# Ledger of designs, part 7: VH-VL binders against Sulfurtransferase Alvin_2599 (rhd_2599)

Target 1, 107 residues: Sulfurtransferase Alvin_2599 (rhd_2599), of Allochromatium vinosum (d3rpb9)
Amino acid sequence: MVNEIDSESLSQRLADTEDVLLVDIRTPAEIAQGMIPDALQLPMHLIPIRMSEIPKDRDVVIYCRSGARSYQACAYLMQQGYGRVLNLRGGIIAWARHGLPIVAPEG

## First folded at step 20 (VH-VL)

Design x4 (from x1 with light chain Q93K)
Fold by ESMFold2, fold request of step 22:
Structure x4 (fold): chain C 107 residues (1-107), chain A 120 residues (1-120), chain B 106 residues (1-106)
Amino acid sequence: as target 1 above (107 residues)
Amino acid sequence: QVQLVQSGAEVKKPGESLKVSCKASGYTFTSYYMHWVRQAPGQGLEWMGIINPSGGNTYYAQKFQGRVTMTRDTSTSTVYMELSSLRSEDTAVYYCARDFYGSGSEGDYWGQGTLVTVSS
Amino acid sequence: SYVLTQPSSVSVAPGQTATISCGGHNIGNYYVHWYQQRPGQSPVLVIYYDSDRPSGIPERFSGSNSGNTATLTISGTQAMDEADYYCFAWDSKTYVFGGGTKLTVL
């Protein structure tokens, strides 16, 4: 039931300058080792208090390390009326394996 | 150093409201989320809700929805928790706790607790 | 109903390894945090994000989380570790504490 997108498709959409928001739900320690450029840093345990920061009128790609936690986050957000959330299949691990950009958390 | 100082113990009657304050010092008040947690005598911890003191937005446990209100005053660095329509089972120690997000490796900080007794 | 299940008590001898479990459906897909509460005191965070340790918490405290079980492990257990321990998580339904585990060092 959770809509998903793979790393190659996401990379293509970003290259085409589509208006997509990325959300990194990993821990600060994980993010310190690198994140996808321009992602909103929103730790999973704060999603209920911070979900208003996630737009409902744009495509939003949620990612974690492997895709498992972000799958649960997407399921929750869909129940809360977020119809345009997508899980990044394979998480940042798959993203990195495809040689796609990873930056320091401050950009 | 970080301190969370709560208001003193209270005795209440069923049907009344309680209001506990939690005054923060030693850090940038609006940079950290604040939880409220209670502990009934002889029982475990029960999460009540969370507030973002920067914007004042809140998220409450469903059990307390409609009875709990969390607010803050940024000029005094104080958060408040109000619980209405009190029952005897609301007797507990009420804690404020600063969330660990944004603290690096410091972890979290808890207030000293406020005992509220609800008796007929 | 959303429940994190902990044993009510665990007893270990000084120097032994204590293991405290926290059971919850699919909890391995969420983050689990652990609190220590000594008698008459406020809780203290000892593990967060499954396995991260705040500064000042001894290295003998460690955590793991997979499948339906999160685990707090205390190696080389000392008398000062005697306390109640609570797991805490957001599980996509609610924020919840486990029921607590009394650790006795004897």
Scores: ipSAE 0.815, ipTM 0.934, lowest interface PAE 0.9, mean pLDDT 93
Fold by OpenDDE, last read:
Structure x4 (fold): chain C 107 residues (1-107), chain A 120 residues (1-120), chain B 106 residues (1-106)
Amino acid sequence: as target 1 above (107 residues)
Amino acid sequence: QVQLVQSGAEVKKPGESLKVSCKASGYTFTSYYMHWVRQAPGQGLEWMGIINPSGGNTYYAQKFQGRVTMTRDTSTSTVYMELSSLRSEDTAVYYCARDFYGSGSEGDYWGQGTLVTVSS
Amino acid sequence: SYVLTQPSSVSVAPGQTATISCGGHNIGNYYVHWYQQRPGQSPVLVIYYDSDRPSGIPERFSGSNSGNTATLTISGTQAMDEADYYCFAWDSKTYVFGGGTKLTVL
């Protein structure tokens, strides 16, 4: 089963300066509307060929709009030997609902 | 204008290898992933694999693993797909297709296709 | 192994709405893309990321994806829309095309 983390817990971990990589698997159009700061943009359909960019030795939180797609992504990565991936429960929708920071992507 | 121009039709014997080229122009070659897709006569599309912009990484369909090799030459803006141990079932039109990621609203582009016929 | 299921054919009269389905387990949890292939031509992307439309594709093309079904909708279907349509997705297993749907405009 995929491990999940909620927005508040993630926010706390980020505030504590924990070594957590955020991965945004949403579309460029969605990301253009706002993203969680410092998230790696990795479109879902390229996960198989880009997953080497995802470390296996630290926690990785993958998120999408609502948490559904990222859940599948986490499941896949777990099958590929990624034991430290977490799905952001509720996605960026929940993140925003909790008033947590969202920024426009650079570039 | 984006163009993907593929090599010409080929006729092969079973057991031989094919190597189709896809020359790209009209865009930043090293910015896009490239897919290879084939289509047997009268059949549907079949995904074969994908190669990343640098050519340093590939991901192949399980069906073709072990006998497909995708490469790219930055100096010539050309992507290659080699398929070995050909069999009659490999008779198909082979397409290169630029992935839409990174294109904004442009979408993707496909080569004109390369017919490869495998027959004894 | 994993299959995206499309109807073999769909027929519509000019001006009517064509609907092409693409079925797959939890396909709504992935992004589905749609390709149009006219006879003797290379495929053309008409919808990507479920519902985004590439520039140059008429607004009458739209897409949706939820649950176990992605749908390509062509409103005001025209003769030029007669083609084969394929759904495409990465589904945590592999990249896979649907079987294709032949759209006939009567």
Scores: ipSAE 0.935, ipTM 0.963, lowest interface PAE 0.5, mean pLDDT 96
Fold by ESMFold2, fold request of step 22:
Structure x4 (fold): chain C 107 residues (1-107), chain A 120 residues (1-120), chain B 106 residues (1-106)
Amino acid sequence: as target 1 above (107 residues)
Amino acid sequence: QVQLVQSGAEVKKPGESLKVSCKASGYTFTSYYMHWVRQAPGQGLEWMGIINPSGGNTYYAQKFQGRVTMTRDTSTSTVYMELSSLRSEDTAVYYCARDFYGSGSEGDYWGQGTLVTVSS
Amino acid sequence: SYVLTQPSSVSVAPGQTATISCGGHNIGNYYVHWYQQRPGQSPVLVIYYDSDRPSGIPERFSGSNSGNTATLTISGTQAMDEADYYCFAWDSKTYVFGGGTKLTVL
C-alpha cells in the first residue's frame, strides 16, 4: 500500500521546516524545465543502484510528472525496506497548479 | 572520443569462471554507470547487471545472483565482469555499455563485445 | 509477473512506415528505451526515455509509450534500417529487454 501526500500538505510541512527529502525521478530533459526546490535528482531507471542514497530514517517524498511513475517507485522502495516513502499525489503538475515554487535545476 | 575496449575472446570449460575486462577512455570514468549485457548466438540481449565505478556498488539480475561479480579499477579506468560455475548456456557475446544518464544527448556507448565459448 | 513482448519480425517496403511494439503490463508507467543492432555489430541506442532521440539518430525514428504498449516508429524506412530492434526498461523487478524484432526492408 503506497502512502501518498498532496501538494498542499507537503508545502505546509516544508513551511514548518520539517525534515523531509524530496526525490525527483523524472528525466534530465523534464527536470531542465523545472523542479521542486532542493529535490534529489534520481532518474527512475537508476533507482535499483542508487536507492542507497535515499535515507530510511526520515520521510521521503518521491515525485514525477503526474504521480503515476513515482507511485511505482514508492511501491518498489517499500518492498526494499523503505517504510517512510510517500508518493506526491498528482506529481509536479499538481504542485505547479497550486502555485508552489518551481526552480531551475542546480548545476 | 568515448571508447570502451573489451578483452579478447575466450574458450572455457564447464565449471570454470570467465572474466571480461572493459577499458574506458575519452570521458570521466567515475561519472557514468556501466551495464553488462550478454547475447547468446542467434539470440536476444540479456541484462546481467550494473556497476557504479565511483563507489564500486553493484546491482545484479536475479538470474546471475551468486555467480556474477562486477568490479572496477579506477586507476586504469577498467570495469570487470566475472561469471563463475560456467555452463554451456553461458556461451555468449558479453558487452559492457555506458549508461546514457549524464551524457546529455549523446546516448550510450557499447564495447565491441567479447565472445566466450563454453564447451567440453 | 512482467514480460516485455515484441513481434519476431516486421517487414516493410522502402519509404513506408515501420512500427515495432513492446508489450508489458502497465509499461506506460516506466521509461522504455530502444536499441538497434545491425548484423555483427554492437547495439546502438535510438530512442530513450520513451521518445527522446540521441544526437545523430535520424528524425524518422520516434517513440511513444502509454498503457501496456511502447512503440518504435520508423518513417520513410530505408534499407540501412534493416536490423534487430530491442526495447529495454526497468520494470520494478529487473532491467529487461524485449525479445527483439527483425526489421526487413522489402
Scores: ipSAE 0.850, ipTM 0.943, lowest interface PAE 0.7, mean pLDDT 94
Fold by OpenDDE, look of step 21:
Structure x4 (fold): chain C 107 residues (1-107), chain A 120 residues (1-120), chain B 106 residues (1-106)
Amino acid sequence: as target 1 above (107 residues)
Amino acid sequence: QVQLVQSGAEVKKPGESLKVSCKASGYTFTSYYMHWVRQAPGQGLEWMGIINPSGGNTYYAQKFQGRVTMTRDTSTSTVYMELSSLRSEDTAVYYCARDFYGSGSEGDYWGQGTLVTVSS
Amino acid sequence: SYVLTQPSSVSVAPGQTATISCGGHNIGNYYVHWYQQRPGQSPVLVIYYDSDRPSGIPERFSGSNSGNTATLTISGTQAMDEADYYCFAWDSKTYVFGGGTKLTVL
């Protein structure tokens, strides 16, 4: 079963300066509309060949628009030996709904 | 203009190996992933594998694991796909295709294809 | 053994709307891409990330993906649209093409 974290809990962890890596698996077009600050951009379809960029020794939160796609990504990574990945429940939609910060992507 | 130019047609015998090249131009070679896809005569598209921009990592379809090797040469802007232990079923047109990630709204680009015929 | 299922063929009269389906279990949880292949030519990406359209692709091409079905829609179909169309996706195991659909413009 995929572990999940909600927006408020994630925001609190980030505020406490906990070492959490955010991974955005949305499309470039979606990311262009706004992203969670300091998230690693990793398109979903490239996860198999880029998962080496995802650490296994720290917590990793993966998110998409609504949480559905990132759930599948987490499931795959768990099968690949990642035990510290979490899905952002509700995705960036829930994040924005809670009034949490969204920024324009760089470059 | 982006171009992917593949090597010419080949005729092989069962048990031999093929190695198709794909020379890229018109874009930053080290910025894009490259796919290999084949198509048997009168059949559909079949994904073979993907190689990352640096050439340091690959991901192959399970069907070809242990038999396919993808490499790239930055100095010549060329990607290679080698398939060993050839069978008659490996007769197909082989395509290289630049992944659309990183291209914005440009999409992807495909080579012209390389026909490889495997027959005894 | 994830499979993307497409109809083998679809026929449409010029000016009418063509619809090509791509079925897969929970395919809506993945991104689907569509390729057009005219006879004797290399494939061309016409839709990617479910509904995004590459530059140069006519606006009459559109895509959607939800539940168990992704759909390529071609409005105002023209003779030049006659081709084979393939859906494509990473399904959390491997990359996979659909079986392809031959679109005939009557």
Scores: ipSAE 0.871, ipTM 0.947, lowest interface PAE 0.5, mean pLDDT 95
Fold by OpenDDE, last read:
Structure x4 (fold): chain C 107 residues (1-107), chain A 120 residues (1-120), chain B 106 residues (1-106)
Amino acid sequence: as target 1 above (107 residues)
Amino acid sequence: QVQLVQSGAEVKKPGESLKVSCKASGYTFTSYYMHWVRQAPGQGLEWMGIINPSGGNTYYAQKFQGRVTMTRDTSTSTVYMELSSLRSEDTAVYYCARDFYGSGSEGDYWGQGTLVTVSS
Amino acid sequence: SYVLTQPSSVSVAPGQTATISCGGHNIGNYYVHWYQQRPGQSPVLVIYYDSDRPSGIPERFSGSNSGNTATLTISGTQAMDEADYYCFAWDSKTYVFGGGTKLTVL
């Protein structure tokens, strides 16, 4: 089963400067409207060929718009030996609803 | 203007290998992933694999693993797809297709296709 | 092997709305893309990321994806829209095309 983390818990971990990698699997158009700071942009359809960019030795939080797609991504990665991936429950929608920071992507 | 120009048609015998080239122009070659897709006569599209912008990583369909090799040459802006141990069932039009990731709203682009006929 | 299921054919009169379905288990949890292929031509991307439309593709093309079905909708169908249409997706197993749908404009 996929492990999940909620927005407030994630925010707290980030504030505590924990070594957590954020991965945004949304489309470039969605990301252009705003992203969670310092998230790695890795579109869902390229996960198989880019998953080597995802570390196995640290916690990785994967998120999408609502948490549904990222849940599937986490499930796939777990099958590929990634045991420390977590799905952001509620996605960036929940993140924004909690008033947590969203920034424009670089470039 | 983006263009993908593929090599010409080929006739092969069973057991031989094919190698199709796809020369890209009109965009930053090293910024896009490239797919290979084939289509047997009168049949649907079949995904074969994908190669990353640097050429250092590939992901192949399970059906072709061990038999397909995708490479790219940055100096010539060309992507290659080699398929070995050919069978009659490999008769198809082979397409290269630039992935839409990184293109904004431009979408993707396809080569004109390369017909490869495998017959004894 | 996992398969995306499309109807073999769809027929519409000019000006009517054509809908082409692409069925797959939980396909709504992935992104679906649609390709148009006219006879003797290379495929052309008409919808990507479920509902995004590439520049140059007419606004009459739209897409949606939820649950177990992705749908390509062509409003005000024109003769030039007669073609084969394929859905395409990575579904956490592999990249896969649907079987294709022949759209006939009567």
Scores: ipSAE 0.933, ipTM 0.962, lowest interface PAE 0.5, mean pLDDT 96

Design x4 (from x1 with light chain Q93K)
Fold by OpenDDE, fold request of step 22:
Structure x4 (fold): chain C 107 residues (1-107), chain A 120 residues (1-120), chain B 106 residues (1-106)
Amino acid sequence: as target 1 above (107 residues)
Amino acid sequence: QVQLVQSGAEVKKPGESLKVSCKASGYTFTSYYMHWVRQAPGQGLEWMGIINPSGGNTYYAQKFQGRVTMTRDTSTSTVYMELSSLRSEDTAVYYCARDFYGSGSEGDYWGQGTLVTVSS
Amino acid sequence: SYVLTQPSSVSVAPGQTATISCGGHNIGNYYVHWYQQRPGQSPVLVIYYDSDRPSGIPERFSGSNSGNTATLTISGTQAMDEADYYCFAWDSKTYVFGGGTKLTVL
């Protein structure tokens, strides 16, 4: 089973300056509409070849639009030995609904 | 304009190796992932593997693991795909295809294909 | 046998709408891409990330993906659209193409 974290809990952890890596697996078009600050952009279809960019020794929160795709991504990564990955429940939709920060991507 | 130009057709015998080249131009070579896909005569597309922009990492289809090697030469903007221990079932047109990630709205680009015939 | 299941063929009259399905377990939880291949030619990406359309691809091409089925829709089908169409995806197991669908424009 994939572990999940909700928006409020994630926000609190980030505010506490906890070492958490955010990974955005959405499309460039989706990301262009706004992203969670400081998230690593890693498109879902490249996860197998880019997963080495995801640390195994720290908590990693993976998110998508609604939490469905990122859930699958987390499941895959767990099978690959990533025991500290978390799915953002509700995705960036829930994040935005809670009024939490969203920024334009760089570049 | 983006172009992927592949090497010419080859005829091989069972047990030999093939090495197809894919020369890229018209874009930043080290910015895009490259796929290799093959198509046996009269059949569908079959994904073989992917190589990252730097060439430092690859991911192969399980079917070809241990038999396929993908490499990149940045000095010549060329991607290579080598397949060893050839068998008749490896007869196919082999394509290189630039992944669409990073292309904005361009999508991806494919080489013209390289026919490799394996026969005794 | 293919992980992504497509109908072997679809036929439409010119001007009509063609729909090509791509079935896969929980495929809606991944991104599906579509390729067009005309006889003797290299494949061409017509839809990526479920519904995004590359520049140069006509607006009559559209895509959707939910549940267990991704769909390529071609409205106002033209003779030039006659081709083989393949869905493609990474489904947390491997990268896989569908079996392909031959679209015939009557």
Scores: ipSAE 0.934, ipTM 0.962, lowest interface PAE 0.5, mean pLDDT 96
Fold by ESMFold2, look of step 21:
Structure x4 (fold): chain C 107 residues (1-107), chain A 120 residues (1-120), chain B 106 residues (1-106)
Amino acid sequence: as target 1 above (107 residues)
Amino acid sequence: QVQLVQSGAEVKKPGESLKVSCKASGYTFTSYYMHWVRQAPGQGLEWMGIINPSGGNTYYAQKFQGRVTMTRDTSTSTVYMELSSLRSEDTAVYYCARDFYGSGSEGDYWGQGTLVTVSS
Amino acid sequence: SYVLTQPSSVSVAPGQTATISCGGHNIGNYYVHWYQQRPGQSPVLVIYYDSDRPSGIPERFSGSNSGNTATLTISGTQAMDEADYYCFAWDSKTYVFGGGTKLTVL
């Protein structure tokens, strides 16, 4: 029931300048080692109090390291009325394996 | 030095409400989330809810939805937890706790606890 | 009313390794945090994000989380480690504490 997107498809949508928001739910220590450009940093344990920061009127791609935790986050958000969330299949590991951009976190 | 100082112990009767304060000092009050947790005598910890003191938005445990209200006053760096329609099973020590997110490796901070006794 | 399952008590001899479990369906897909509470005192965070340790917590405290079980491990257990221990998680339904485990050092 969770919709997913792979790294190649997401990369193409971003290259086509589609209006997609990325959300990184990993820990600060993981993000310090690198993140996908422009992702909203929203640690998993704060999703219930911070989910209002996630828009309902855009496609939103949620990612973690491997895709397992972000799958659970997507399931929860869908139950909360977020119908346009997508899990990044394989997480940032798969993203990095395809040679796609990884940047240092801001601030 | 980070400190969370809670209001003093209270004795209540069934049907009354309680309101516990938690005054923060030694850090930027609006930069950290605050949890409320309670512990009945001889029992374990029970999570009640969380507040973002920056905007005042909250998320409550379903068990307490409709009875609990969490607020804050940014001018006094104080969070409040109010629990209405008290019952004897609400007898507990009530804690405020600053979430560990944003603290680097320092972890979290807890208030000293507030004992609230509701007559059976 | 989701439940994280902990044993009610664990006893170890001084210097031995204590292991405290926290059971939940697929809890390995969530982050587990651990709190220590001495009698009459406020809880103290000892492990967060499964295995990270706050500064000031002795390295003998470690954590792991996979499958259906998170585990707090205390190596070289000392008398000062005698306390109640709680796991805590957001489990995609609510924030929940485990029932708590009383660690006794005999």
Scores: ipSAE 0.829, ipTM 0.939, lowest interface PAE 0.8, mean pLDDT 94
Fold by OpenDDE, fold request of step 22:
Structure x4 (fold): chain C 107 residues (1-107), chain A 120 residues (1-120), chain B 106 residues (1-106)
Amino acid sequence: as target 1 above (107 residues)
Amino acid sequence: QVQLVQSGAEVKKPGESLKVSCKASGYTFTSYYMHWVRQAPGQGLEWMGIINPSGGNTYYAQKFQGRVTMTRDTSTSTVYMELSSLRSEDTAVYYCARDFYGSGSEGDYWGQGTLVTVSS
Amino acid sequence: SYVLTQPSSVSVAPGQTATISCGGHNIGNYYVHWYQQRPGQSPVLVIYYDSDRPSGIPERFSGSNSGNTATLTISGTQAMDEADYYCFAWDSKTYVFGGGTKLTVL
């Protein structure tokens, strides 16, 4: 089963300066509408070939629009030996609903 | 102006290897992933693998694992796909296809295809 | 074997709407892409990321994906749309094409 974290808990961990990597698996078009600050952009369809960019020795929170796709991504990564990945429950939709920071992507 | 130009048709014997080239132009070669896809005569498309922009990493379909090798040469903007231990069922048109990631709304691009016939 | 299921053929009259389905377990939890292939030609991406349309592709092409089915819709179908259409996706197992659908414009 995939481990999950909600927006408030994630926000608190980030505020406590915990070493957590955020990974955004949404499409470039979706990301262009806004992203969670400092998230690594890694399109879902490239996860198999780019997963080496995801560390195994720190907590990694993967998110998508609603949490459904990122759940599948986490499940896949767990099968690939990533034991510290978490799915952002509710995705960026829930994040935004809680009034948490969203920024425009750079570049 | 993006173009993917593949090498010419080949005829092979069972047990031999094929190596198809895909020369890219009209874009930043080191910015895009490249797929290889084949199509047997009268059949559907079959995904073979993907290579990253630097050529340092690949991901192959399980069916071809251990038999396929994808490489790329930055100096010549060329991607290669080698398939060894050929059999008759490897007869197909082989395509290189640039992944759409990083293209904005441009989409992807495909080579013209390379027919490889494997026959004893 | 991982399979995306498509109907073998779909027929429409000019001006009608063509609908091509791509079935897969929980395929809505992944992104589906669609390719058009005319006889003797290389495939062309017509829809990617479920519903995004590459520049140069007519607006009559649209896509959706939810549950167990992705759908390619071609409104106001024209003779030039006659081709084979393939869905494509990474489904957390591998990259896979559907079996293809031959669209005939009557």
Scores: ipSAE 0.934, ipTM 0.963, lowest interface PAE 0.5, mean pLDDT 96
Fold by OpenDDE, look of step 20:
Structure x4 (fold): chain C 107 residues (1-107), chain A 120 residues (1-120), chain B 106 residues (1-106)
Amino acid sequence: as target 1 above (107 residues)
Amino acid sequence: QVQLVQSGAEVKKPGESLKVSCKASGYTFTSYYMHWVRQAPGQGLEWMGIINPSGGNTYYAQKFQGRVTMTRDTSTSTVYMELSSLRSEDTAVYYCARDFYGSGSEGDYWGQGTLVTVSS
Amino acid sequence: SYVLTQPSSVSVAPGQTATISCGGHNIGNYYVHWYQQRPGQSPVLVIYYDSDRPSGIPERFSGSNSGNTATLTISGTQAMDEADYYCFAWDSKTYVFGGGTKLTVL
């Protein structure tokens, strides 16, 4: 039911400068170890109160460590009227495994 | 140090409203989300809602939708929780709790609790 | 309605390991937090994000979460650990506390 996108497809879309918002729902500790560039940090447990920060008129890719948690987040958002959210299949683990860029968070 | 000091105990009658305050100090007030949690006598913890740092957004438990209002005043570093149409089952200790997000390894902090007794 | 199920009570002898479970459908797909509440006191966060420990919480407290069960483990249990323990999570619908577990140190 939840739409998914794989790492390579996401990387390609980002390279093509497609208007995609990345949302990292991992913990601050996890993010400190590395994140996908330009991702919005939005802890999973705060999604209900911060989802107004997530646009409904553009594609949004939500990711976590392995894709399991972000899948649930996407499911929730879909129930809240978000029709353009996608789960990053395999999470940042798959992203890294494909050799795609990971950066340290700022601040 | 971080402190959350809540207002004193209250006695209410059914149909009335309660409003508990939670005054925060020892940290940047506008940087943390605040939860409200209650606990009926001898019972477990029950989540009521959450308010964002600015006070501009809230998310309430469905059980309390339409009956609870959470606000915050940045000028006084105080968060408020109002519950209307009180019932006897609303008798509980009400807690404010600073969310752990933003605190790093510090964790969260809880107020001392406010006992509200609802009885006819 | 999503429910987090905890045993009503757990008893351990001093120095032994206490294990408190928190059951929920696919709970491993969410972050679970644990609160300790001693009699007459406000709750205290002892584990957050499944396994992270706040400063000041003894290392004997640890947490795990997978499948349908989150677990709080207290190794080398001490008398001061006697308290009620609650699991807490956002389950993609609402925030939910477990029913609480009374830990008795014999």
Scores: ipSAE 0.858, ipTM 0.943, lowest interface PAE 0.5, mean pLDDT 95
Fold by OpenDDE, last read:
Structure x4 (fold): chain C 107 residues (1-107), chain A 120 residues (1-120), chain B 106 residues (1-106)
Amino acid sequence: as target 1 above (107 residues)
Amino acid sequence: QVQLVQSGAEVKKPGESLKVSCKASGYTFTSYYMHWVRQAPGQGLEWMGIINPSGGNTYYAQKFQGRVTMTRDTSTSTVYMELSSLRSEDTAVYYCARDFYGSGSEGDYWGQGTLVTVSS
Amino acid sequence: SYVLTQPSSVSVAPGQTATISCGGHNIGNYYVHWYQQRPGQSPVLVIYYDSDRPSGIPERFSGSNSGNTATLTISGTQAMDEADYYCFAWDSKTYVFGGGTKLTVL
């Protein structure tokens, strides 16, 4: 089963300066509307060829718009030996609903 | 303009290897992933694999694992797809296709296709 | 093996709306892309990321994806839209094309 983390818990971990990698698997168009700060952009359809960019020795939180796609991504990565991946429950929608920081992507 | 120009048609025998080239122009070659897709006569599209912009990483369809090799030559802006141990079932038109990621709103681009016929 | 299921053929009269489905288990949890292939030509991307339309693709082409079905919709279908259409996706198992749908404009 895919492990999940909610927005408040993630925010707390980030505030505690915990070493967590955020991975945004949304489309460029979605990302252009706002992203969680410091997230790695890794579009879902390129996960198989880019997953080497995802560390296996640290916690990784993968997120999408609502949490549905990222859940599948986490499931796949778990099958590929990534045991520390977490799905952001509710996605960036929930993140934004909690008033947590969203920034424009850098060029 | 973006162009993907593939090598010409080939006739092969079973057991031989094919190597199709795809020369890219009109864009930054090292910025885009490249797919290879084939289509047997009268059949649908079949995804073969993808190679990253640097050529340092590939991901192949399970069906072709151990038999397909995709490479890139930056100096010539050319992507290659080699398929070994050919069978008659490998008779198909082979396409290179630039992935849409990184293209903004352009989408992707396809080569004109390369017919490879495998027959004894 | 996991497959994306498309109807083998769809027929529409000029000006009508054509709808091509692409069925797959929880396909709505992935991104689906659509390719158009006219006879004797290379495929052309007409929709990507479920609903994004590449520049140069007419606005009459649209896409949606939810649940177990992705859909390509062609409004105001024209003769030039007669072609084979393929859905395509990475579904956490493999990259896969649908079987293709032949769209005939009557």
Scores: ipSAE 0.932, ipTM 0.962, lowest interface PAE 0.5, mean pLDDT 96

